# VH-VL binders against Argininosuccinate lyase 2 (argH2): the designs that were tried, part 12

Target 1, 199 residues: Argininosuccinate lyase 2 (argH2), of Mesorhizobium japonicum (q981v0r135to333)
Amino acid sequence: ATELQRHSIPIPETWLATSIRDVENILAHGTLPVVVKPVSGSGSSGVRLCDSAAAAIAGFNSAKSVLQDQVDLPSPDILIQQYVEGKEYSAEIIAYDGKLHCLGILAKHKGPPPCFVEVGHDFPAPLLEPSLQELASFASGAVSALGLEFGPAHVEFVITESGPVIIEVNPRLAGGMIPVMLSHALGTSILDMVIRLYA
Below, E stands for the ipSAE of ESMFold2; O stands for the ipSAE of OpenDDE; V2 stands for 0.75 times the mean of E and O plus 0.25 times the DockQ between their complexes.

## First folded at step 4 (VH-VL)

Design a61 (from B4a with heavy chain G99S G103Y, light chain D50K; framework fv_benmelstobart)
Fold by ESMFold2-Fast, scan of step 4:
Structure a61 (fold): chain C 199 residues (1-199), chain A 118 residues (1-118), chain B 107 residues (1-107)
Amino acid sequence: as target 1 above (199 residues)
Amino acid sequence: QITLKESGPTLVKPTQTLTLTCTVSGFSLSSYGVHWIRQPPGKALEWLGVIWSGGSTDYNAAFMSRLTITKDNSKNQVVLTMNNMDPVDTATYYCARKSWLRYYFDYWGQGTLVTVSS
Amino acid sequence: DIQMTQSPSSLSASVGDRVTITCKASQDISNYVAWYQQKPGKAPKLLIYKASNLETGVPDRFSGSGYGTDFTFTISSLQPEDIATYFCQQYDNLPYTFGQGTKLEIK
């Protein structure tokens, strides 16, 4: 998050919480809704949109439980992030030998509040060619800012009237059907490509 | 207030290179793409090309071999360079903005008439 | 390239008249059409986008309709300040292309 800030990549207000009191203090100085997620190698587990203090506390406890159950704990902290409203997209990027390849842009769909789970993906994103080029350029810039030289990266961002805002950058492949959808669209296995590049 | 303003030579001789500058105010070039469009006297508008917010470019294939668009975000300037000018290139040249969610041109410069003659 | 054909090339009307201009695309462009007004010596001004959406600050006597290949631009009650050339633009695909324009004059 800090590295993206250093390169002037737009990100939402983000806070670290280690206790319920931290959550209450953050909410006293921020605004709802918020996204609650664990600080770990995978951000998809325990990620929730919360539109009340009770939901944020429940989300914190859930995220903390997920982190606590892991043998390898990268951080005891839970991220609480301001929700940014707009069209949500993801980009799948492969970094190899210092070069970035954008494999695709997907539109994301979310379930109902107060705490939501991803319920679907629209591929390819329903945008005109010029908008896809600009989105790919932005997502690649975010990955470049983090200095990723090798491996897959999953970038989540929201397009607002003022421009794109990064929600998350993960040095991992997207879950669910995204690799299957991209493999079909590209006529090759995304997992096979990743294995071939790094094995 | 959002403004775009074209500047550069108004008279160009055949075979010379045209360089036009679009200076923007009221918005950041890192957030918006800027397009170049021209209009020969009494004729239709022609889209020439774009430089996107991230710095990548796209050109109309009819002009691609002699067109270059560059920018300097810190100077708020976009530059169009067109080689090997011909009298048929006589036109009013415009720069125009498009936003991330709006694919039409919401703001245009005033235009600059470039006459190509010997 | 997508070709945009406007009709008529010119028209004369009286103040208060309903004025209609049409635009045809050579292929399906959904609703990705904008309409612009251009007065002599000035830059084009956006009036309508996405075929039927009125731009902020534009009088409601201007309207657009259509989908696919056939699009219409209407001025419901012509005012003296509406005298200009009007043209359509598709933004479904690059290169962006424009109609040849319709010159509107008062009788």
Scores: ipSAE 0.013, ipTM 0.496, lowest interface PAE 8.2, mean pLDDT 77

Design a62 (from B4a, 51 letters changed; framework fv_siltartoxatug)
Fold by ESMFold2-Fast, scan of step 4:
Structure a62 (fold): chain C 199 residues (1-199), chain A 118 residues (1-118), chain B 107 residues (1-107)
Amino acid sequence: as target 1 above (199 residues)
Amino acid sequence: QVQLQESGAGLVKPSETLSLTCGVAGGSISSYGLSWIRQPPGKGLEWIGVIWSGGSTSYNPSLKSRVTISVDTSKSQFSLKLSSVTAADTAVYYCARKGWLRGYFDYWGQGTLVTVSS
Amino acid sequence: DIQMTQSPSILSASVGDRVTITCRASQDISNYLAWYQQKPGKAPTLVIYDASNLETGVPSRFSGTESGTEFTLTISSLQPDDFATYYCQQYDNLPYTFGQGTKLEIK
């Protein structure tokens, strides 16, 4: 988001496309590969890694079909984002009364592109303790920049040679087995903790 | 090229607070892990602490109760405050940038001598 | 805290010599070790990182090795510009700690 950029938090270059011509223009003046996703697709639905113009156009059409099935199509409506190479990680954060608590840093394991099928997680991420502190600080900074003061946040990022780059910040509890894994590691129910925030 | 430059008073009285700033040019201050390191005259290097990207800090346990590191992104500066100083705190103070997910320091300021004396 | 011990404290050598400086960690730090060169009145500069990787701009006569908890910095053919104090530093865990330094001086 623009808010993340305003706070100088690394985020991939992002372009909005409303037509195939927009996609072609982005690719003519940008570098492959790119990630194509619908504007409202914060999960993996409709997200594709595209390493050719044909794949990017197909991805655009696919993402547009998803939006047509769910909502009235806004303009612009499809996001094309630079692909960031590196190991993918996530941070699970809870915001309460203006304070941010990082519950853990996880390493993500995804299947081969172009669909990024999630195949597993490691918790804690197999990194040095200072590195875990550095990533927790980075992810918390991103959540703070968005002004989240209450509730769970799931931050996805990639570690590059130049450092971490935010892929996604979701103001929601992580999916899959992540809450179960964290509950076991922390000796408490993450789902119960989140429910108590809203009770 | 990234450049770091220390500034602050070169003389501090015993029991007072030592205060230094480090100006960062040629790179984004918010994207770095930034540390303070000191060296007493004729002796070795001692790590004081780090301020991580995002603003969290970690301090050397031997100095933790006396140290505060903070960042001012609008001025592209980060600062060190060391309270209750004694003659043992006389040293050249360096600011330095660390690599991502690694703790080696690839850029250092020139250092500034702080003498603790009446 | 992880203790870093350097040897020797002072090393006297002549131009053209092969010199080796040793650093020992009090526990396993994998390859998370850097070497710095410091000339009188100057800030330290990075020479080696990740135990054996040469920093950009550093002459190829410098090399680093790792064997368990023992690390070495070697200068294969000493040049006048190499006379300085050298420090090792571990970054496996906080607090980051430095060796006490090895002063390389003219014989």
Scores: ipSAE 0.457, ipTM 0.785, lowest interface PAE 2.4, mean pLDDT 82

Design a63 (framework fv_cemiplimab)
Fold by ESMFold2-Fast, scan of step 4:
Structure a63 (fold): chain C 199 residues (1-199), chain A 119 residues (1-119), chain B 107 residues (1-107)
Amino acid sequence: as target 1 above (199 residues)
Amino acid sequence: EVQLLESGGVLVQPGGSLRLSCAASGFTFSSYGMTWVRQAPGKGLEWVSVIWSGGGSTYFADSVKGRFTISRDNSKNTLYLQMNSLKGEDTAVYYCARKGWLRGYFDYWGQGTLVTVSS
Amino acid sequence: DIQMTQSPSSLSASVGDSITITCRASQSISSYLNWYQQKPGKAPNLLIYAASSLQSGVPSRFSGSGSGTDFTLTIRTLQPEDFATYYCQQYDNLPYTFGPGTVVDFR
């Protein structure tokens, strides 16, 4: 996130919380609404949009519960992030042979506010070809700014009235059905492509 | 307040080269695609080139392909147009403009800089 | 490339009149059409995007309509500052193309 700031890539103000007291301190000096989510390369489980201190505390407890149930590295850290209003998108990118390849742009679907969860994805995002290319260029620029030279990256971002804002960059394949959806759309196995890249 | 200011337009001999600059302020420059549009004296608008927000993807009108290059420096909030092998038909006021997201419209324009190509 | 045409090429009107300008695309562009206003010696200003959406800050007397290949810009109750040249522009595909312009002159 810090490296993105150094290259002037827009990112929302973000804080780490390990306790309810941290949440209270962040909110005492921050701006509502906020998004509360677990620190992880995992999916959107435990993500909440919160417009009050009570909702943010509830969201923290929920995200902490999700982390404790995961069969992965247990982490007490929860992200509290400035809410950025706009449509959410993600990009699947792979670094190969000195180049960045955008495999696709997806539109992200959320359930009802105020504390919402991810419902699904739409691929390709229902945008014009020039807009898809513009979003792909922006996402690739973020990956390049982080110095990723090798492997897959999953980029999450929001398009606001003032332009795109990076929410998250994960140096791994997206979870859930995204690789399956891309494999069907591209007529090839994304998993096979990644394996061949590293062989 | 969004502002765009072009500079670099001068009288140039045919076959010459010239670089135009566009200084941007009042918005997050790295978040927007940028474009150049020109207008020959007494004529209509002609799109010249576009560069996406990250700088990696560029497109050109057929009339300038191979002769012009578009680039940007996001750390300096500046857009450039390098013009080579200039022809009389390139005589025009050159505008830089900001490309709005998701709609392909040009929502803010500079005042333009005049390029005259004449012997 | 998608060619854009405008009609009329020029028109004369008086303050208070309502006028209509037409734009036609050589192939269907759905609603991916913008309208710009340009006053003499000045840069163009965006009036309408996506065929019918009014740009923020633009007076409500301006409106756009149409889809596919045929589009119109209407100015109700023409004001002195509306005497200008108007351009349509498609953004359905690259290269972006503009219409030749319609000059709105004082009668």
Scores: ipSAE 0.005, ipTM 0.506, lowest interface PAE 10.0, mean pLDDT 79

## First folded at step 5 (VH-VL; framework fv_benmelstobart)

Design b1 (from B4a with heavy chain S28T S30G V34M; at its last look DockQ between E and O 0.72; V2 from the best seeds 0.00; counts 0 for: pae E 3.4 > 2)
Fold by ESMFold2, look of step 5:
Structure b1 (fold): chain C 199 residues (1-199), chain A 118 residues (1-118), chain B 107 residues (1-107)
Amino acid sequence: as target 1 above (199 residues)
Amino acid sequence: QITLKESGPTLVKPTQTLTLTCTVSGFTLGSYGMHWIRQPPGKALEWLGVIWSGGSTDYNAAFMSRLTITKDNSKNQVVLTMNNMDPVDTATYYCARKGWLRGYFDYWGQGTLVTVSS
Amino acid sequence: DIQMTQSPSSLSASVGDRVTITCKASQDISNYVAWYQQKPGKAPKLLIYDASNLETGVPDRFSGSGYGTDFTFTISSLQPEDIATYFCQQYDNLPYTFGQGTKLEIK
C-alpha cells in the first residue's frame, strides 16, 4: 500500500488490526464505513462492510475465525480498509522482461452489502476501447510500481467520481519451470548450479 | 482549483523539434490521462495523443512517427515533443484533461500559438 | 477514423432567434458526442455531453439531441454573449475527432 502511495497511485486508507483494542483505536481516528477482511484470503471470504463500531468488532471476530480455520497462524492479522464506492473492475496483467501486457479488463459484479459476495464478471468489460486503454494503463502502472517482473498479476480497482482507486494487486506465478528452478535454488549448492547456468 | 498551462517557444523554424510543457495543478497527475490537442488557424481541432495515468501512450496515426508525449508526476508536467516541424504544423496547442471513463474534455489549458516559419 | 461533418460553416442570426447546428458522423456512434463553444483566442468550453446532457453552469437555452449518426445543437433564444464558434466532438473511439466548427455572428 505504502509503495503505491510513493508512486502517487490512489489507494484506500488501510490499517492492520490484531485485537479488539486495535479496532477501537482505528475507528477513533478513521471514518466509517469500513471493510473488514482477513489480511490474506480469496474472493469475499471473511470480507464485511461495517457501518458501526459494533459491526466492525463483529467483523473482526468473524474474519479472525475464517483465518484460523484456513491458516494455521498464532496471531493472524485483520485488514480494516476505508470503504470506496464505485464500479469495480479487474485487470489481468502478464509481466515478462520489463514488459507488461494487459490480457483484458473485466467488470466485477458483487452482491449487496455488507458481504459483497461475487456474483459474476463481464469480459470484456462493456466499455469503449479508449476507456479500456485508460483502465489498462492504470492497472499496469500499479503493477510496475510494485516491481513485479515476472508472471501474472491480478489487479482489482474501483472507479470513483474522484478517479480510480486500487483495491488489491495479486501476484501469481507463471506456469512452467520457474517454480521448479526456485525450489532447486533453496540451498547454497543448488544456487551455485543455477548461477553456473547463467554465468 | 484545477489548472492546466502550456508553455514553450512560440516560433519554430522548419525541420526543428517543438517541445511544449503542460504544467498542472489541483489534481494528481499520476491518476489521470493527459491529452494534447491542436487547432490550426481557421481549422478544426486535431487530437494528437494521450499519455495515460500509468505512462502508456496512444498517438494519432497521422503524427505517430514524429510525436512523443512524456510526463514527470513529481513536477506535475506533461511534455509534448514533435520532430521535423513544417509550416502546416502552425497551430494553437492545448493540453486537456477529462474525467475517468469519459471521452469529452472539461479541463483545457489556455493554449499556446506555435508558428512554424523560416 | 470517424469523420464529423458539421453544418453550416457560418451562420448569421438576430438576438432572440432559434439557432440550429448539425453534425453527422461517418458511422454509428450512439450518443458519444460533445458540443463546445469557443470564443476568439480562448480554449473551448464544454456545453453538452452524451449528445443531450447539459454541463453544470450552462444556460438552459442550450440543448442537444440525436443518436447514431445525426446530432443537433440548438440555442433556443440567441443572446449577444452567445457569439462564438461552436463544434462537435465524437468520443466513440480514438482518434477523437471534431467538426470543423460553425461561426455564429449577430446580424
Scores: ipSAE 0.372, ipTM 0.757, lowest interface PAE 3.4, mean pLDDT 79
Fold by OpenDDE, look of step 5:
Structure b1 (fold): chain C 199 residues (1-199), chain A 118 residues (1-118), chain B 107 residues (1-107)
Amino acid sequence: as target 1 above (199 residues)
Amino acid sequence: QITLKESGPTLVKPTQTLTLTCTVSGFTLGSYGMHWIRQPPGKALEWLGVIWSGGSTDYNAAFMSRLTITKDNSKNQVVLTMNNMDPVDTATYYCARKGWLRGYFDYWGQGTLVTVSS
Amino acid sequence: DIQMTQSPSSLSASVGDRVTITCKASQDISNYVAWYQQKPGKAPKLLIYDASNLETGVPDRFSGSGYGTDFTFTISSLQPEDIATYFCQQYDNLPYTFGQGTKLEIK
């Protein structure tokens, strides 16, 4: 998050919490609503919109529980982010040979708050071609800013009235059926493409 | 207050390279795509190219072989470089900002007239 | 490239007159059209976007309409300060392209 800010890339204010006291302290300085999510979570797992301190604490405990199922840490880091209103999108980026290649932009379909369960994706996102290119550049810029110069990256962002805001950057392919969807649409195996990068 | 200002030589000799700088203020350059557009005297506007927020570029095919656009977000500057200038390239050159998911230009520089002559 | 054919090239009208300028796209571009006003020695100023939306701060005597290939820009009551050249622009696809312009004068 700090690195993205250094490059003037829009992101929501982000905090890390390892205890309930941290959550309380964060909220004392932040503004509601906030999104609480596990650091290493995928998709909407453990993600919760919180509009009160009580909700944030509950969200923290939920995220902690989810994360402890994945990692053996007694006090894992939990992310707390300022909520950003808008439609969510994602970009799949492949970095190799000193270049960043965007495979495409996806539109994310989410259920209602507070959990925002993902219900589907559109590929390509139903936007004008220049807009897709604009978003591809934006996402690639975020990946570059983080120094991810090799391999795949999954970038999540929300388009607000003033423009896109980076929510998350993962140095991996998107989960679920997204790689399959892209492979079908592009007529090539995205997984094989990535594997070949490491061969 | 949002401002854009083009700067550079106003006279270029044929075959020489034109370098123009667009300096912006009032907004974060890294958050917007910046475009270059030119207008020959008494003629229509012509889109030259763009540098997107992330640094990637797209050019009008008519100029791709001799046009380069770069930027430095820390300096709030976008630079246009055009090689092998010809008298036909005489025009007022504008830098312009385009809003997100929009294709129209809401803010323009005042433009700088570049004359190509021996 | 998408061609924007603008008409007329020049126009002279009296104060208070209704003025109409048209642009025809070489292909269907939905409503992705903007209109600009350019006064002598100045940069273009955005007046209309998305074919019919008035830019903030622009007088309501200016308007636009159209969808697909045929677009119209209108000044309901021409004012002396409206002397300028007007341009349409499409932003359906790169490269962005402009009409030839309409030079508007007051009689």
Scores: ipSAE 0.358, ipTM 0.774, lowest interface PAE 1.4, mean pLDDT 93
ESMFold2 (binder alone), look of step 5: mean pLDDT 92; pTM 0.934

Design b2 (from B4a with heavy chain S28T L29F S30G V34M, light chain D92Y N93R; at its last look DockQ between E and O 0.91; V2 from the best seeds 0.00; counts 0 for: pae E 2.8 > 2)
Fold by ESMFold2, look of step 5:
Structure b2 (fold): chain C 199 residues (1-199), chain A 118 residues (1-118), chain B 107 residues (1-107)
Amino acid sequence: as target 1 above (199 residues)
Amino acid sequence: QITLKESGPTLVKPTQTLTLTCTVSGFTFGSYGMHWIRQPPGKALEWLGVIWSGGSTDYNAAFMSRLTITKDNSKNQVVLTMNNMDPVDTATYYCARKGWLRGYFDYWGQGTLVTVSS
Amino acid sequence: DIQMTQSPSSLSASVGDRVTITCKASQDISNYVAWYQQKPGKAPKLLIYDASNLETGVPDRFSGSGYGTDFTFTISSLQPEDIATYFCQQYYRLPYTFGQGTKLEIK
């Protein structure tokens, strides 16, 4: 997050909370609404949009409960992130030999607030080719700024009226059906491509 | 207030290399692609190319062999370099910016006329 | 490349007249057309986007229509300050291309 800010790449403000006191301190200095979510979790489990301090405290307790219910959890830490309104997209990037390759841009479909359950993805995103190039360059720039020189990266971002904002950058293949969708659409195995990269 | 200003020579000789700089302010320069567009006297505008926010470029194939667009985010500058200038390249050169996921240009520099003559 | 053929090349009309300018694309470009006004010595100014949407601050006497290959730009009641060159742009794919322009004069 900090490295992206040093390179002037837009990101939402994000905080780590371990107690209700942390939540209260963050909201004293932060901007509502916020998204409260567990540090470790799948899909949108425990993710909640909060438009008040009371809602954020309730969201913290709910997210903490989700983490405590999971087997072998490493930490009860909760993320509090500034809410960013807009259409969500993701990019799958492969870094190799100083080059970044964008394999595709996907549009994300989410359920209604406050929980934002993921309901589907479109590949390719329903955008014109110049817009896909524009987004691919943005996502690749973020990966480059983080210094990823080798391997896959999954980038999630939101397009707002003021431009794109990075939500997550993960140095891994996308989860769910995205690798399958990309492999089918591109006519080659994404998993084999990554395996050959590490050979 | 968003401003774009082109600077560079107004006269170059045939075969010389043109270098134009666009200096911008009033927006997050690193978050936007920057475009170069030229207009020969009395003729249609010609899109030359773009450097996207992440640093990758797309060029009009008609100019690709002699065109380079670079940028320096720390100086809020985008630079057009065009080799082997010819009198037919005489034009007003503009830098421009568009909104995200839009194809139309809402911010233009004032333009600079570049004359290519021996 | 997508060619934008604009007509007429020049037009002379009186204040209050309805003015119509057309652009024809060499292929189907849906509604991805913008219209610009350019006054002498000035950069282009965006008037219409997505074929028919009026840009903020542009007077409502300006309008646009069309889909596919045939696009029309209209000034419903010409004003003295509308003297300029007008042109279309497609943004369906790169390279972006422009019509050659219509020089509008007032009689």
Scores: ipSAE 0.455, ipTM 0.793, lowest interface PAE 2.8, mean pLDDT 81
Fold by OpenDDE, look of step 5:
Order: C-alpha cells, then sequence, then structure tokens
Structure b2 (fold): chain C 199 residues (1-199), chain A 118 residues (1-118), chain B 107 residues (1-107)
C-alpha cells in the first residue's frame, strides 16, 4: 500500500490493527466510515462497512475470526480502510518476460452494505474498448509499482467521481469461479497458463 | 487550478525529430490518461495518441511508426517524440486530459505551434 | 476509423438566431459524442459531452442531441461572444476523431 502511494497511485487511507485498542486508536482520529477486512481478502469474507466505533470493533472481531480459521496466529493483522464509494472493478494481470499482460477487466456486483457480499461479475466489463484499455493500464501500473514482475495478480479498484482508487492487489489469481469464467471466455485455461509460467 | 502547458521547439527542419513536453499541475497526474492532439492551421483536430495512467500507450495508426509518448509522474510531465518531421506536420500541438471512463477532453493546454520548414 | 461528417463548414447568423450544426458518424456510436468551441488562437473548450450533457459553467443556450449516427448541436439564441469554430468528436472507439469544424460568424 505504501509503495502504491510512492508512485502516486490513489489508495484509501489504510491502517493495520491487531487489537481492539488499535481500532480505537485509529478511530480516535475521526475516520468514519471505514471498511474492516482481513489482510488476506477472498470473496469479501469478513469485509464490513463500519460507521461507528462499535461497528468497527465488531468488524475487527469478525475479520479476526475469519483469519484465525486460515492462519495459526493469535493476533493476525486486520486491515482498516477509509471507505471508498463507487463502482468496483477488477483486473487479472499476468507478469512475465518483463511485461504485464491484462487478461481482462471485470465488473463486480455487490450486495448492499454493510457486508457488500459479492453477487456476481461481468466479463468483460460492459465498457467501451478505450475504457477497458484505460482500466487495464491503471491496474497494470499498480502491479508494476509493487514490483510484481512475475506471476499472476488480481487487482481490485473503485471508480469514484474523482477517479480510480486501488482497493487491493493480490499476487495471485482471483478466487472462486473467476478463473473458470475467464478461461471459458478466453478459450484457454488461465490456471494452466499460470502453471506453465513456473515450469 | 488545473493547468497544462506545452513546451519545446517551435521550428523544426524536415527529417528532424520533434520533442514536446507537456507540464501539468492541479491534479494527480499519474491517475489520468494524457493525450496529444494536433491541429494544422485552419484545419480539423487530429488525435495523435495517449499514454494511460499505468504507462501503456495507444497511437493513431497514421503516426505509430514515428510517434512515441512517454511520461514522468514525478515531474508531472508527458513527452511527445515524433520522428522524420515534414512540412505537412506543421500544426498546433495540444496536450489534453481525459476524465476517467470518458472519451472527451475537459482540460487542454494552450497549444504550441510547431512549424516544419527548411 | 470512425468518420465524423460535420455540416455546415461555415455559418453566418444574426444575434438572437437559432443555430444548428450537425455531425454524422460513419457507424453507430450510441451517445459518445462531445462538442467543442474554439475561439481564434485558443484551445478547444468542451461544451457538450455524451451527446446532450452540458458541461459545468456552460450557458444553457447551448445544447446537444442525438443517438446512433446523427447528432445535433444547437445554440438557442446566438450571442456575439459565440463567434468561434465548433467541432464534434466521437469517443466510441480509438482513434478518437473530430468533425471538420463549423466556423460561425455573426452577420
Amino acid sequence: as target 1 above (199 residues)
Amino acid sequence: QITLKESGPTLVKPTQTLTLTCTVSGFTFGSYGMHWIRQPPGKALEWLGVIWSGGSTDYNAAFMSRLTITKDNSKNQVVLTMNNMDPVDTATYYCARKGWLRGYFDYWGQGTLVTVSS
Amino acid sequence: DIQMTQSPSSLSASVGDRVTITCKASQDISNYVAWYQQKPGKAPKLLIYDASNLETGVPDRFSGSGYGTDFTFTISSLQPEDIATYFCQQYYRLPYTFGQGTKLEIK
């Protein structure tokens, strides 16, 4: 996240919390609403919009519980981010041979707050070709800024009234059925493509 | 206050290379696509190319072989390089900003007239 | 490339007149059309986007309409300060292309 800021790539203000005390300290600066989520995000599990300190603490505990099911850490890091309002998109990027290749742009469909459960995706995103190129470039720039020069990356971002904001960058393929959907649409196995990179 | 300003030589000899720099302020430069557009005297506007926020580029096919656009986010500058200039390339050259998920240009530089002559 | 055929190339009208300029796209481009005003020695100024949306700060005597291939730009009551060349632009697909322009003069 810090690296993205160094490259002038917009991101929400982001904090890490390992305790309820941390959450309280973060919110003492008057930052609401916030999104609380586990550091390893997948399928919006444990993600909550919080518009009060009580909600943020509840969100923290929820995210912590989700992570503890995945990692053997008593006090895992929880992400707290400034809420960003807008339409959410994602990009699948593959980096190899010194180049970044965007496989395509997805439009994310989310349920209502506070959990914003993902209900579906459109691929390709229903945008004009130049806009898809624009988003692909933006996502690729974020991956490059983070020094991810080899392998797949999943980039999540929101288009706000004032421009795009990177929400998350994962050095892996998107979770769930997204790789399957992409493979079908592109007529090739994305997973096999990635595996071959490491062969 | 958003500002764009083109700078560079106003006179270029045939076969030489044109280098123009667009310097911007008042917005997050690295978050926008920057475009180059030119206009021959008394004629229509012609889109040359774009460098997107992430650094990728797209060019008008008519100029692809001799046009390069680069940028430096740290300097808030985008640079146009066009090789093998010809008198027919005499025009006012503009840099322009395009809003996100939009295809129109909301902010333009004042433009710089480049004359190609021996 | 998508061609934008603009007409007329020149127009002379009196103060208070209704002025209409048209652009025809070589293919269906939905509503992805912008209109610009360019005064002598100045850069183009955005007036209309998405065929019919008025840019912030632009007088409401300016308007645009159309969808598909035929687009119209209108000045409801021409003012002296409106002397300029006007251009349409499509942004449906790269390369972006402009109309030939309409030079507007006051009688």
Scores: ipSAE 0.781, ipTM 0.907, lowest interface PAE 0.6, mean pLDDT 94
ESMFold2 (binder alone), look of step 5: mean pLDDT 91; pTM 0.927

